# Miniprotein binders against Mucin-6 (MUC6), part 34

Target 1, 185 residues: Mucin-6 (MUC6), of Homo sapiens (Human) (q6w4x9r395to579)
Amino acid sequence: GHCSLEGGSFVTTFDARPYRFHGTCTYILLQSPQLPEDGALMAVYDKSGVSHSETSLVAVVYLSRQDKIVISQDEVVTNNGEAKWLPYKTRNITVFRQTSTHLQMATSFGLELVVQLRPIFQAYVTVGPQFRGQTRGLCGNFNGDTTDDFTTSMGIAEGTASLFVDSWRAGNCPAALERETDPCS

## First folded at step 20 (miniprotein)

Design ac1 (from fc6 with I47L)
Fold by OpenDDE base, look of step 21:
Structure ac1 (fold): chain B 185 residues (1-185), chain A 119 residues (1-119)
Amino acid sequence: as target 1 above (185 residues)
Amino acid sequence: SEEEKIKEIREEVKKLIEESRKLLEEAKKAGDLQAVRMLFNAIWMLLEALKTGDPEKISEALLKLSEALIEVAEKRGDPEAVELLLEAQELLRKALKTGDPELIKEAIKLIKEAAELLG
């Protein structure tokens, strides 16, 4: 399954459902029993301009009982608040520079993250087949059915992204605004 | 009857989910991402367990909830809540072994009490 966060406000789920939102919060991107130690991948969005529609991804966070790995748009990688030199390796996670503009987080448990640093901070999440039907968050549920990708944190399938996205807020933030995807994007 | 006991457990779990949601919102406000992560997971597991009413799944979910609440309680320095939750965990572990729904009910009672202390 491939999930992408692109263009500052565009998301494509594991089931390849595209949607757009404008929010300035931390969101659960991926949670699954397949992640060890109840791990979760989170996405941090912030304002990138003056208007409410000018939002962008600014960081990706992998959070477990043992680790809080943050990859920020300024190319700083931290774990539990401490800056780490790359390549950085934990027990089952490795963060390294893939290219001059890309960082990669590789894991031993079937999660891969590629972060594009420039010109736009973007993230690409890949999960193994063992995750099918067992994911939740902004990346959807990876069950091959796009119609239920907008399942809220309360297990309710929504028809639009707004309530879906808000249900996965990890902080106290304003409600996200939903907009249709630009077919030219 | 066994069926009646499960029905009662389901109702209590539903109430507990609502209480947990309140605590989740508080955790969000506090910026406690660990608590947020754990509560999201626990609530999800409880919801999934309610789909089938499987006592084992319910017990497992309640264990996760108790862990989440212990995280909150420890950060707040509430030893009473921690104690209640530890006791609940013990009951749940026994429930997983014996399948006794009464143990689950008692555990829920303790978790609820702890949640109230934290609310």
Scores: ipSAE 0.870, ipTM 0.931, lowest interface PAE 0.5, mean pLDDT 95
Fold by OpenDDE base, fold request of step 24:
Structure ac1 (fold): chain B 185 residues (1-185), chain A 119 residues (1-119)
Amino acid sequence: as target 1 above (185 residues)
Amino acid sequence: SEEEKIKEIREEVKKLIEESRKLLEEAKKAGDLQAVRMLFNAIWMLLEALKTGDPEKISEALLKLSEALIEVAEKRGDPEAVELLLEAQELLRKALKTGDPELIKEAIKLIKEAAELLG
């Protein structure tokens, strides 16, 4: 399954459902029993301009009981809040520079993350087949059915992205604005 | 009957989910991402467990909730809440071994009490 966060406000779920939202919060991208130590992948969005529609991804966070990894445009920060030199390695996670503009987080448990740093901060999440039907968050539920991708944190399937996205807020933030838009448009 | 006991447990779990949601919002306000992560997970597990009413799944979910609440309690410096939750965890572990729904009910009571202290 492939989930993408592109263009500052576009998301494509694991089931290939595209949608758009404008929010300035931290959101749960991915939770799953397949992630060790109750891990979660999160996305941090912030304002990129004056307009409410000017929002962008600014960081990706992997958080578990034992690990905290924050990937931003300029640095990788871990539990101690210090920027780390790459490659950074833990017991089952490696963060390294893939290209001059891309970072990669590789894991031993079937999660891969590629982050484009420039010119636009974007993220690409890949999960193995063992995650099928067992994911939740903004990346959807990876069950091959796009109609239920907008399942809230309370297990309710929504028809539009607005309530869905807000249900996965990890901070105290304003409600996100949502539009059904093709990320490729 | 056993079925009746499970029904009662389900109702209590539903109430506990609502209380947990309140705590989740507080954790969000506090910027406590660990608590947020753990509470999201625990709530989800409880919701899943409610679909079947499986005592084992319920117990496992309640263990996760207890862990989340211990995280909150420790950060807030509430040792009473921690003690209640540790006791609840012990009961739940026993419930997983014995399948006794009464242990689950008692654990829920303790968790609710702890949640009230933290709310």
Scores: ipSAE 0.876, ipTM 0.931, lowest interface PAE 0.5, mean pLDDT 94
Fold by OpenDDE base, last read:
Structure ac1 (fold): chain B 185 residues (1-185), chain A 119 residues (1-119)
Amino acid sequence: as target 1 above (185 residues)
Amino acid sequence: SEEEKIKEIREEVKKLIEESRKLLEEAKKAGDLQAVRMLFNAIWMLLEALKTGDPEKISEALLKLSEALIEVAEKRGDPEAVELLLEAQELLRKALKTGDPELIKEAIKLIKEAAELLG
C-alpha cells in the first residue's frame, strides 16, 4: 500500500483514494497492530501562507513507546531532542539520505517512508501486504475499498474528509477544511 | 449467565470509551503525544473488541487502555490512579488466563475509578 502526502494539502490513501484538506495540526497518518511498540506515524501541518487554504506538510513524526523520530525539512530529531547526523539507526529503524532532496526511513517491520525535502515537503508511505485491512488514520484502512477510507477514529465511515480528518487530530487545533479535489489538478 | 455477563461488559466498555475520549481530548490539549497515541490505540482496540464481544480481545484492549491511563496518571502525579490501574491490569491478566468475565468486570470498575480521578 502506498499513501502519499503531496502538494501541501493532498492525500492519497493506501486504497488510492485522493482527497484534500486544510489543517494546521498534527494528525495520525498510520496506526496498526503491525507497528511494533504501538507505533504511530503522524503528520504535522502548518500554515504556509496568509489564507486558511494555504497549508503545508512540515514534518513527519514516527512515535512509539521507545522511539520518537521527527523528520522536518531541515533536520531529523530523535528521542533526546537533538538533531542527528544521517544515517541514524535504531533497533529496527534506519533514517538515511536517499538523494540530495530525499530522506528515507527504512524499517524491519514493513514500513517505509520517503520524504521529499525540496522543493515541496512531501511524504510517501509504503506498507507491506501484512498491513492490509489493519491500518487506520489519514492514510486509510488499506482494505481495497475506497468507500470506507474515511473511517474515523471511532470506527465510523464518513462520506466527506472533514470529520474524518478531524477525528484523527492529535493536538488541540481548529477544525480542518475539507475539499475533495483531484490531486492532479 | 456468562452471556449476560458479556453483555454487561460490553455496555460498560461503551461507557468507558466515552470517558476515554474525554481524556484523549485533554491529552491533546496538553500536547502529550504519547498519551494521545496510546489512547487512540486503546480506544480503537476497544471498539474492535466490541464488534465480536470476545472477552480476550476486550481484555487486551483494556490492558492497553490501562497502560495509557497509567501514562497519564504518572505524568499528573496521581499515585492512587496508578495503583488502581495496576490492580486492573492484574485482573485482566488473570482474565486472559481463566476466561472469567467477572474479573473483566472488576477490572473495568477499577479503570473507571481511575479515569474519574484523572478527569
Scores: ipSAE 0.878, ipTM 0.933, lowest interface PAE 0.5, mean pLDDT 94
Fold by OpenDDE base, look of step 20:
Structure ac1 (fold): chain B 185 residues (1-185), chain A 119 residues (1-119)
Amino acid sequence: as target 1 above (185 residues)
Amino acid sequence: SEEEKIKEIREEVKKLIEESRKLLEEAKKAGDLQAVRMLFNAIWMLLEALKTGDPEKISEALLKLSEALIEVAEKRGDPEAVELLLEAQELLRKALKTGDPELIKEAIKLIKEAAELLG
């Protein structure tokens, strides 16, 4: 499954459903029992302009019982608040520079993350087949059915992205604005 | 009957989920990402467990919830809540071994009490 966060406010789920939202919060991007130590991938969005529609991804956070890895626009990887030099390696996770503009987080448990730092901060999440039907968050549920991708944190399938996105807020933030659109258009 | 016991457990779990949601919102306000992560997970697991009513799945989910609430309780400095939750965990571990729904019920009571202290 491939989930993408592109163009500042566009998301494509594992089931290839595209949608757009504008929010300035941290959101659960991916949570699954397949992630060790109750791991979760989170996306941090912030205001990038003066209008409400000017929001962008500014960081990706992997958080588990043992690890906190933050990839931000500053090309800084932090674990538990500590800046780390690349490549950074833990027991099951390696963060390294893939290209001059891309960082990669590789794992031993079927999660891969590629982050484009420039010119636009974007993220690409790949999960193995073992994650099918076992994911939740902004990346959807990876079950091959796009109609239920907007399943909230309470297990309710929504028809639009607004309530879906808000249900996965990890902080105390304003409600997100949403528009369903093809991020590739 | 066993069916009735499971029904009762399901109802109690539903209530517990609602209380957990409140605590989740508080954790968000506090910026406690660990608690947030754990509570999201626990709530999800409870919801999934409710689909089948499997005592084992329920017990596992309740263990996760207990862990989440311990995280909250420790950060808030509430040792009473921690104690209740640790006791609940013990009961749940026993429930996983024995399959006794009464242990699950007792654990839920303790978790609810702890949640109330934290609410």
Scores: ipSAE 0.836, ipTM 0.913, lowest interface PAE 0.5, mean pLDDT 93

Design ac6 (from fc6 with E18Y)
Fold by OpenDDE base, look of step 20:
Structure ac6 (fold): chain B 185 residues (1-185), chain A 119 residues (1-119)
Amino acid sequence: as target 1 above (185 residues)
Amino acid sequence: SEEEKIKEIREEVKKLIYESRKLLEEAKKAGDLQAVRMLFNAIWMLIEALKTGDPEKISEALLKLSEALIEVAEKRGDPEAVELLLEAQELLRKALKTGDPELIKEAIKLIKEAAELLG
């Protein structure tokens, strides 16, 4: 499964459902029992302009019982508040520079993350087949059915992204604005 | 009957989910991402467990909830809540071994009490 966060406010789920939202919060991007130590991938959005519609991804956070890895626009990788030089390695996670503009987080448990730092901060999440039907968050549920991708944190499938996105807020933030659109269009 | 016991457990779990959601919102306000992560996970697991009513799945979910609530309780400095939750965990571990729904019910009672202290 491939999930993408592109163009500042566009998301494509593992099931390839595209949508757009404008929020300035931290959101659960991916949570799954397949992630060790109750791991979760989170996306941090912030204002990128003066308009409420000018929002962008500014960081990706992997958080588990044992690890906190933050990839931000400043090419800074932090674990538990400490800045780390690349490549950074834990027992089952490696963060390294893929290209001059891309960082990659590789794992031993079927999660891959590629982060484009410039010119636009974007993220690409790949999960293995073992994650099918077992994911939740902004990336959807990876079950091959796009109609239920907007399943809230309470297990309710929504028809639009607004309530869906808000249900996965990880912070105390204003409600997100939603516009369903194809990021590739 | 066993069926009745499971029904009761399901109802109590629903109540716990409600209370846990409140705590989740508080954790969000506090910026406690660990608690947030754990509560999201626990709530999800509880919801999933309710779909089947499987005592094992329920017990596992309740263990996760207990862990999450311990995280909250420790940060808030509430040792009473921690104690209740630790006891609940013990009961749940036993429940996983024996399958006894009464142990689950007792654990839920303790977790509920702890949640109320934290609410």
Scores: ipSAE 0.829, ipTM 0.911, lowest interface PAE 0.5, mean pLDDT 93
Fold by ESMFold2, look of step 21:
Order: sequence, then structure tokens, then C-alpha cells
Structure ac6 (fold): chain B 185 residues (1-185), chain A 119 residues (1-119)
Amino acid sequence: as target 1 above (185 residues)
Amino acid sequence: SEEEKIKEIREEVKKLIYESRKLLEEAKKAGDLQAVRMLFNAIWMLIEALKTGDPEKISEALLKLSEALIEVAEKRGDPEAVELLLEAQELLRKALKTGDPELIKEAIKLIKEAAELLG
């Protein structure tokens, strides 16, 4: 299963449902019982500076009981706030430079994250088949049905991306917008 | 009769989900990302358990909620809430071993009392 965060504001779910949103927040991208230590993958968005309403992906976070691994657009990788030299490994996770422009987080539990640092900060989430039907968050539920991929954190399928995205906010932050509100675009 | 007891438990769990969502919002305001991660997981497990009505799944979800609330209680320095939640966990473990739904109801009361202290 593949979920992508591209072009700063575009998301494609594990069931290939595309959507776009703009919001300044940290969001739950993926949770699943397949992630050890009740882990969560999170995406951080912030204002891009192109217009007053446009936001873009600025970091990806993997959070578990013991680890908070942050890969950010400033190209620094941290764990629990401490900068790490690459390659960096824990028991189940290795973060390494895949190419001059891409970092990879490889895991033993079927999650792979590839982060493109340049020219645009983008993220690509790959999960093994054991995750089928067992995911939630911005990447959807991975059940083969795009009509319920916008399932909120309360388990309600929504028809619009904004309500779905807002339900997965992991911080104290404003509601998201589905489309850029810049009058000129 | 047993179905009636499970129905009562499900209604109390629905109320507890609402209370837990309020605590989730407080965790977001406090910047407690660990509590946020744990509360999202526990609330989702409760919602999924309600779909099945399986008291074993409800008990497992309530154990996770108790764990999340202990994180909140420790960060706020509320040892009374911690003790209530530890007692709730003991009741839930016993409920899983015995299959006694009254232990689940008792644990829910303790969890709700702890949530009130934390609210």
C-alpha cells in the first residue's frame, strides 16, 4: 500500500484517493496496530508563503513511546529533539540518506518512509499487506474502497476532505481549507 | 440478560468516549503529543470495540484508555487520578480472566471519576 504527500499540499491515500488541503497543524498520517509501541506517523504543515492561505508539508514525524523521529525540510533529522548523524538506527528503525535529495526510514515492521528534501519537500509512505484494513489517519483506511477513505477520528465517513483532515489534527490549530483561497489562483 | 448488561456497558462507553475526546483536546492545548497519540489510539479502539459489542475488546480498549489517562494524570501531577486508573486496570484484567461484565462497569465508573478529576 502507498500513500503520498506531494506538491506541498496534495495527498493520495493507500486506496488511491487524491485530495488537497491547506492547514497549519500536525496531523495523524497513519496509526495502526501493526506499528509497535502504539506508534503514529504524523505530518506537519505550515504556511508556504505563496499566499495567505497556502500551506505545505514541512516535516514528517514518527512517534512511539520511546522515540520521536523528526525529518524536516531543513534537512535535519532528530530523535527526541537531538540531532542525529545518518545513518541512524534504533532496534526497529534505520534512517539513512538514500540519495543526495532523498532520505529513507526503513523499519522491521512493514513501514517505509521516503522523504524527498529537494526541490520540494515530499513524502512517500509504503506499508506491507499486513496493514490492509488496519490503518487510519490522513492516508485512509486501506480497505480497497475509496468511498470511505475520508473516515474521521470518530469513525464517520465524510464526503469532504476538510472535515476528515480536521478530525485528525494532533495540535491546537485552526481548521483546514480544501482549496487555496488566494483570489489570483 | 447478559446482552442487556453489554448494552448498558456500550452506552457508558459512548459517554466515556465523549469525555475522552474533551481530554484529547486538552492534551493538544498542553502540547502533550504522547497523550495525544495514546488518546487517539484508545478512542479508536473503543469505537471499534463498540461495533462488535465484544466485552473482551471493550475491556482491552478501556485498558488502553486507562494507560493514556495515566500519562495525562502524571503530567498534571494528580496521584489520586493515577490510583483510580490503576484500580480500573486491575478490575479490567480480572474482567478479562473471569468474563464478569460487572467488573467492566465498575472499571468504567473509576475511569469516569478519574476523567472528572483531570477535566
Scores: ipSAE 0.816, ipTM 0.892, lowest interface PAE 0.7, mean pLDDT 89

Design am17
Fold by OpenDDE base, look of step 20:
Order: sequence, then C-alpha cells, then structure tokens
Structure am17 (fold): chain B 185 residues (1-185), chain A 85 residues (1-85)
Amino acid sequence: as target 1 above (185 residues)
Amino acid sequence: SMKRIRVYIEVEGDPEKILEASDKIYEIAEELGVEVFVYIREEDGKLTTVIWVEGDEEKVKEFVERVREILKELGAKVEVEEEEL
C-alpha cells in the first residue's frame, strides 16, 4: 500500500483515494496492530500563509512506546534530541538520507517512509501486504475499497474529508477545512 | 538538567467524553511545558484513548497526576506506563 502526502494539503490513501483538506494540527496517518510498541505515524500540518487554504505538511512523526522520531524540513529529532548525523538507528528503525532531497525511514516491520524535503515537504508511506485491512488514519484502511476510507477514529463512516480528518487529530487544533479542488493539480 | 521521561497512558472509557476533556489536558501540558499527544486506538474492536506525554520527569509526573484527576471524574480506567529516556 502506498499513501502520499503531497502539494501541502493533498492526501492519497492506500486505496488510492485522493482528497484535500486544510488543517493545522497533528494527525494520525497510520495506526496498525502491525506496528510494534503501539506505533503510529503522524503528520504535522501548519499554516503556510495568511489564507485558510494556505496550509502545508511541516513534519512527520513516528511515535511508539519506545520511540519518537520527528522528521521536519530542517532536522530529524529523536528520543536523544536532535540527530546531527545520519543514519540514525534504533532496534528496528533506520533513518537515513536517500538522496540530496529525500530522507527515508526504513523499518524491519514493513513500514517505509520517504520524505521529500525540498522544494516541497512531502511524504510517502509504504506498507507491506501484511497491513491489508489493518490500517487506520488519514491513509485509510487499505482494504481495496475507496468508499470507506473516510472511516473515523471511532469507526464511523464520514462523507466529508474535514470530519474524517478531524477525527484523527492527535493534538490541539481547530477544525479542518475541506476543499474540493486541487489548485496544484 | 532534569531527567526526561515518557509516559504512555491508556484510558478506557467513552472516547467522546475523554475527547471533550482533551482541551483541559492540552492546557495542562502547555502549562507544564510537556509534549503531549492524545488520540484513539482500536484493538479488536475496542477503542482506547491514548495520552502520550514526554518531558522533564517532575513536570510529566505532575501532568499525569492532574490528568488522572480529570479522568477519574469521568469514570475512566487508566493504565500508566513510564519509560526513562
């Protein structure tokens, strides 16, 4: 499964459902029993301008009982503070520079994250087949059905992206806004 | 420099009620200068609210105690796990 966060406010789920939202919060991208230590992948969005439509991805956070890894445009922060050198390695996670503009978080448990740092901060999440039907969050449920991707954290199907996204917030933030069109497409 | 700790709190209860109380939780976190995430997990059809908090030991401990009081008033069951960083 491939989930992408692109263009500042666009998400494509594991089931290839595209949607757009404008929020300024931390959201759960991916939860799954397949992630060890109650792991979760999160996305941090912030204002990128004065308009409500000017929001962008600013960081990706992997959070578990044992680890916190924050990948932002300028730095990688871990449990031990700011990582000044790569690769960073834990028991089952490695963060390293993939290219001049891309970082990668590789894991032993079937999660891969590629983060484009420049010119636009974007993220690409890949999960193995063992995750099928066992994912939750903004990346959807990876069950091959796009129509149920907007399932909330409480298991309720929503018709709008804003309500769906808001249900996956992991921080204190205002309500997300929904946009129908992608001006960047 | 204080020792840093991480506390993982699992809360069993009505997630909606806990969510309603989350504003106060975030306020406490801000007041104490600790990093906090509050979110829902699902395991085998059961919803659990997670409060993940990290910071200086004394501040985190105070946070936990204050949050416990809030959750107690809600009638929620709370499990707390602490990890030294």
Scores: ipSAE 0.854, ipTM 0.934, lowest interface PAE 0.5, mean pLDDT 93
Fold by ESMFold2, look of step 20:
Structure am17 (fold): chain B 185 residues (1-185), chain A 85 residues (1-85)
Amino acid sequence: as target 1 above (185 residues)
Amino acid sequence: SMKRIRVYIEVEGDPEKILEASDKIYEIAEELGVEVFVYIREEDGKLTTVIWVEGDEEKVKEFVERVREILKELGAKVEVEEEEL
């Protein structure tokens, strides 16, 4: 399964459903019981231009009981707040530079993350077949059906990307009124 | 203490009610200078709200005490797990 975060604000789910959104927040990108130690992948978005309504991806975070690995557009990789030299290894995760513009996080549990640092910060998430039907978050549920990919954190299928995305907030974001003035695609 | 700790507060109860209280939770986090995430996790068909908090041990422990009181007023069942980093 493939999920992509491209062009700063575009997402394509594991079931190939595309959407665009804007928000200044941290969101759950992927949750699954296949990720060890309560693992989750998160995406961080921030303002990207002179318009207060346009936002872009600025970091990807892998969070588990032991780790908080942050890969950000400033090209610094941290774990639990400490900067790490690449290649960086844990028992089941390796983060390394694949090219001058791409970093990769490879794991033993079927998750692969490739981050394009330049010219635009983009992320590509690949999960193995064991994740089929067992994912939640902005990357959708990976069940082969695009009609329910906009399933909220409470398990409700929504018809719009904005309601779906809002339900996956994991951090303190602008007030609801300010959120409603952001352009959502 | 100079020690940093990470605490998971796992909350069972109506997720909508817990998320409606999130503004208070974020306000306490800002006041104490601790980092926090609030999100819903699903396991075995059951929804749990997770409050992830990290920072200075003394401040995190104060955060946990104050948030536990809010959650008890909502009738929520709370499990707290501390991890030292």
Scores: ipSAE 0.754, ipTM 0.876, lowest interface PAE 0.9, mean pLDDT 86

Design am2 (from hm1 with E10I)
Fold by ESMFold2, look of step 21:
Structure am2 (fold): chain B 185 residues (1-185), chain A 83 residues (1-83)
Amino acid sequence: as target 1 above (185 residues)
Amino acid sequence: SMKRIRVYIIVEGDPEKILEASDKIYEIAEELGVEVFVYIREDGLTTVIWVEGDEEKVKEFVERVREILKELGAKVEVEEEEL
């Protein structure tokens, strides 16, 4: 399964449902029992100057009981809040430079993250087939059906991306409903 | 600098009520200068309050958040890791 975070605030779910949102905090991209030690993948969004979007991706975060890996445009920050040189390796995770413009986080548990650092910050999430029907978050539930990909953290299927995205916030931010009044044409 | 720790507060209780309290939890985190995330776990039934920072500030954060959670009737488990 593939989930992409492109053009600042455009998302395509594991079930290929595209959507866009306006948000400026940290959101849960992916949770699953397949991620060890209560692992979660998160996306950090902030305001941008992009003409068709008010917000863009600025970092991706992997958290678990054992790991904190923050990937932003110029650095990888791990446990203790300090920047690390690449490659960075743990027992289950390797972060390395894939190309001059892309970083890759490879894992032993079926999660792969590729981050485009330049010209703009974008992310591509790949999960193995063992994740089917067992994901939650902005990347959807990976059940082959796009009609319930907007399922909130409380298990409610929503008809709008903004309510869905707001339910997955993991940090302090203004309510998405206030920002929804500024539609992108 | 002081010793840094990470604490996981695992909260059993109504996730909606706990998330409604999250604004106050974030205010306390900002006041104390600690990094915090609040989110519903993959089981859909429990909430995590993940906090990291200076040991003294994190322990103060945990005590103040315990009081909020006690008033909500939530059941809590605290896990601490040294960094």
Scores: ipSAE 0.629, ipTM 0.831, lowest interface PAE 1.5, mean pLDDT 82
Fold by OpenDDE base, look of step 20:
Structure am2 (fold): chain B 185 residues (1-185), chain A 83 residues (1-83)
Amino acid sequence: as target 1 above (185 residues)
Amino acid sequence: SMKRIRVYIIVEGDPEKILEASDKIYEIAEELGVEVFVYIREDGLTTVIWVEGDEEKVKEFVERVREILKELGAKVEVEEEEL
């Protein structure tokens, strides 16, 4: 399964459902029993301009009981709050520079993350087949059905992206706003 | 320099009620200068409060949050990790 966060406010789920939202919070991208130690992948969005529609991805965060990894445009921060030299390696996670503009987080448990740092901060999440039907969050449920991707954290199917996204907040932030997807924007 | 710790709080209770109370949790976190995430666990049944910061501040946070959760009738499990 492939989930992408592109263009500042566009998301494509594991089931290839595209949607757009505007929010300035931290959201759960991916939860799964396949992630060890209550692992969760999160996305941090912030204002990129004055209007509510000017939002962008600014960081990706992986949280577990044992690990905290924050990938932002400028640095990789881990458990001690310090920027780390790459490659950074834990028991089952490695963060390294893939290219001059891309970082990669590789794991032993079937999660891969590629982050494009420039010119636009974007993220690409890949999960193994063992995750099929066992994911939740903004990346959807990876079950091959796009119609149920907007399932909230409480297990309720929502018809709008804004309500769906808002349900996945992991911080104290304003509610997400829905906007029509424009691939050219 | 004060020791930094991480506390992982698992809260058993109505997630909706816990999330309603989360505003106060975030306010406490801001006041104490600790980093906090509050979200429903992958099981969809329990809520996680993830907190990290200086040991003294995190401990104070945990105690204050426990009081809030107690009022909600929630069960709380706390796991502490040294960083």
Scores: ipSAE 0.849, ipTM 0.936, lowest interface PAE 0.5, mean pLDDT 93

## First folded at step 21 (miniprotein)

Design bb3 (from pb41 with E33K)
Fold by OpenDDE base, look of step 21:
Structure bb3 (fold): chain B 185 residues (1-185), chain A 112 residues (1-112)
Amino acid sequence: as target 1 above (185 residues)
Amino acid sequence: DIREEVKKLLEEARKLIEEAKKAGDEQAVWLLKIAVRLLEEALKTGDPERISYALLFLSMALITAAEKLGDPKAVELLEKAQELLRKALEENNPELIKEAIKLIKEAAELLG
């Protein structure tokens, strides 16, 4: 399964459903029992301009009971608040620079993350087949059905992205704005 | 030629994967496999920067193995290699890459 966060406000789920939102919060991208130690992948969005529609991804966070790995747009990587030199590794996670513009987080448990630093901070999430049907968050449920990708944290299927996205907020933030458009537009 | 040296190191890395498997060091195997892929990708373009990144990762992977094996000399060599590689990136100095490769090779020999 491949999930992408592109163009500052576009998301494509594991099931290849594209949608757009504008929010300034931390959102859960991926939760799964397949992630060890209650792991979760999160995305941090912030204002990139003066208007409500000017939002962008500014960091990706992997949070578990043991680690809080943050990859930020300024290319700083931290774990539990401490800056780490790359390449960096934990027991089952490694973060390293692949190219001048790309960082990668690789894991031994089937989660891969590629972060494009420039010109736009973007993220690409890949999960193994063992995750099929066992994911939740903004990246969807990876079950091959796009129609139920907007399942809220409470298990309610939404028809639009706004309530779906808001349900996956990891903090107290304003409501997200929704606009479903082709991410290639 | 850096590319040729990297090719040699790549082969050594592949051998070390097998050794790590024999030793039951799953983490080393996992990391070395990534290193191998990075090296292979870097070799496609021959970009010194990408090579340096790959070598940094390889060094880290080998340090992981060396620590488990209790080989402080190998660790030292690899840490020095990492230092050189970081400097190489900062200064765009391919000579430092070559020096780092020498150290990594030496460390690899100790681990093999």
Scores: ipSAE 0.837, ipTM 0.930, lowest interface PAE 0.6, mean pLDDT 94
Fold by ESMFold2, look of step 22:
Structure bb3 (fold): chain B 185 residues (1-185), chain A 112 residues (1-112)
Amino acid sequence: as target 1 above (185 residues)
Amino acid sequence: DIREEVKKLLEEARKLIEEAKKAGDEQAVWLLKIAVRLLEEALKTGDPERISYALLFLSMALITAAEKLGDPKAVELLEKAQELLRKALEENNPELIKEAIKLIKEAAELLG
């Protein structure tokens, strides 16, 4: 399965459903029981212009009970807050440069991440077949059916990307898209 | 030619995977398999930058194996190879890549 975060605001799910969203928050990109230690992959979006509707991907985070690996657009990789020289390894995760513009995170548990640092910060998520039907988050559920890829954190299929994405916020971030659609704003 | 030297090193890396399996060094096996894939992909392009990054990774994989075996000379050679490879990337200098490959091969012989 492949999921991509491209062009600052575009997502394509594991089931190849494309959508676009804008927001300034950390979002759950991928959760699965196949990720050890309550692992989750998260995407951080921030303002890229003068309005909330101009937002882009600025970091990808792998978080588990043991690790917090941050790959950010400033090209610094940290684990648990400590900057790491590349190539870097733990027992089951390694992070390394493929080229001056691309990083890769490889794992022994079937998750792989490629990050394009420049010219635009983009991310490409690959999961092994054991993840089929076992994923949640912005990358969808990986069940071969695009009609339910907008399933919220409460298990409700939504018709719009904005409601779906809002449900996957990690932490207390305001729903910027709701403000942009307010007739008084 | 750098490509020919990388092909020879790739064959040595494959042999070291089998030795790591025999020694039960699961982490070295995992890392060396990644290194082999990266070198194979870099060879397809012939790009010295990609070759250098793949060799940096191979060096880290071999350091992992050398530390488990308690071979500080191999670690020293591999750390120097990584330094040369970082410099090769900064200077776009193929002779530094060739020198790093020699050090990596020497370290691989110590681990075999």
Scores: ipSAE 0.735, ipTM 0.901, lowest interface PAE 0.8, mean pLDDT 87

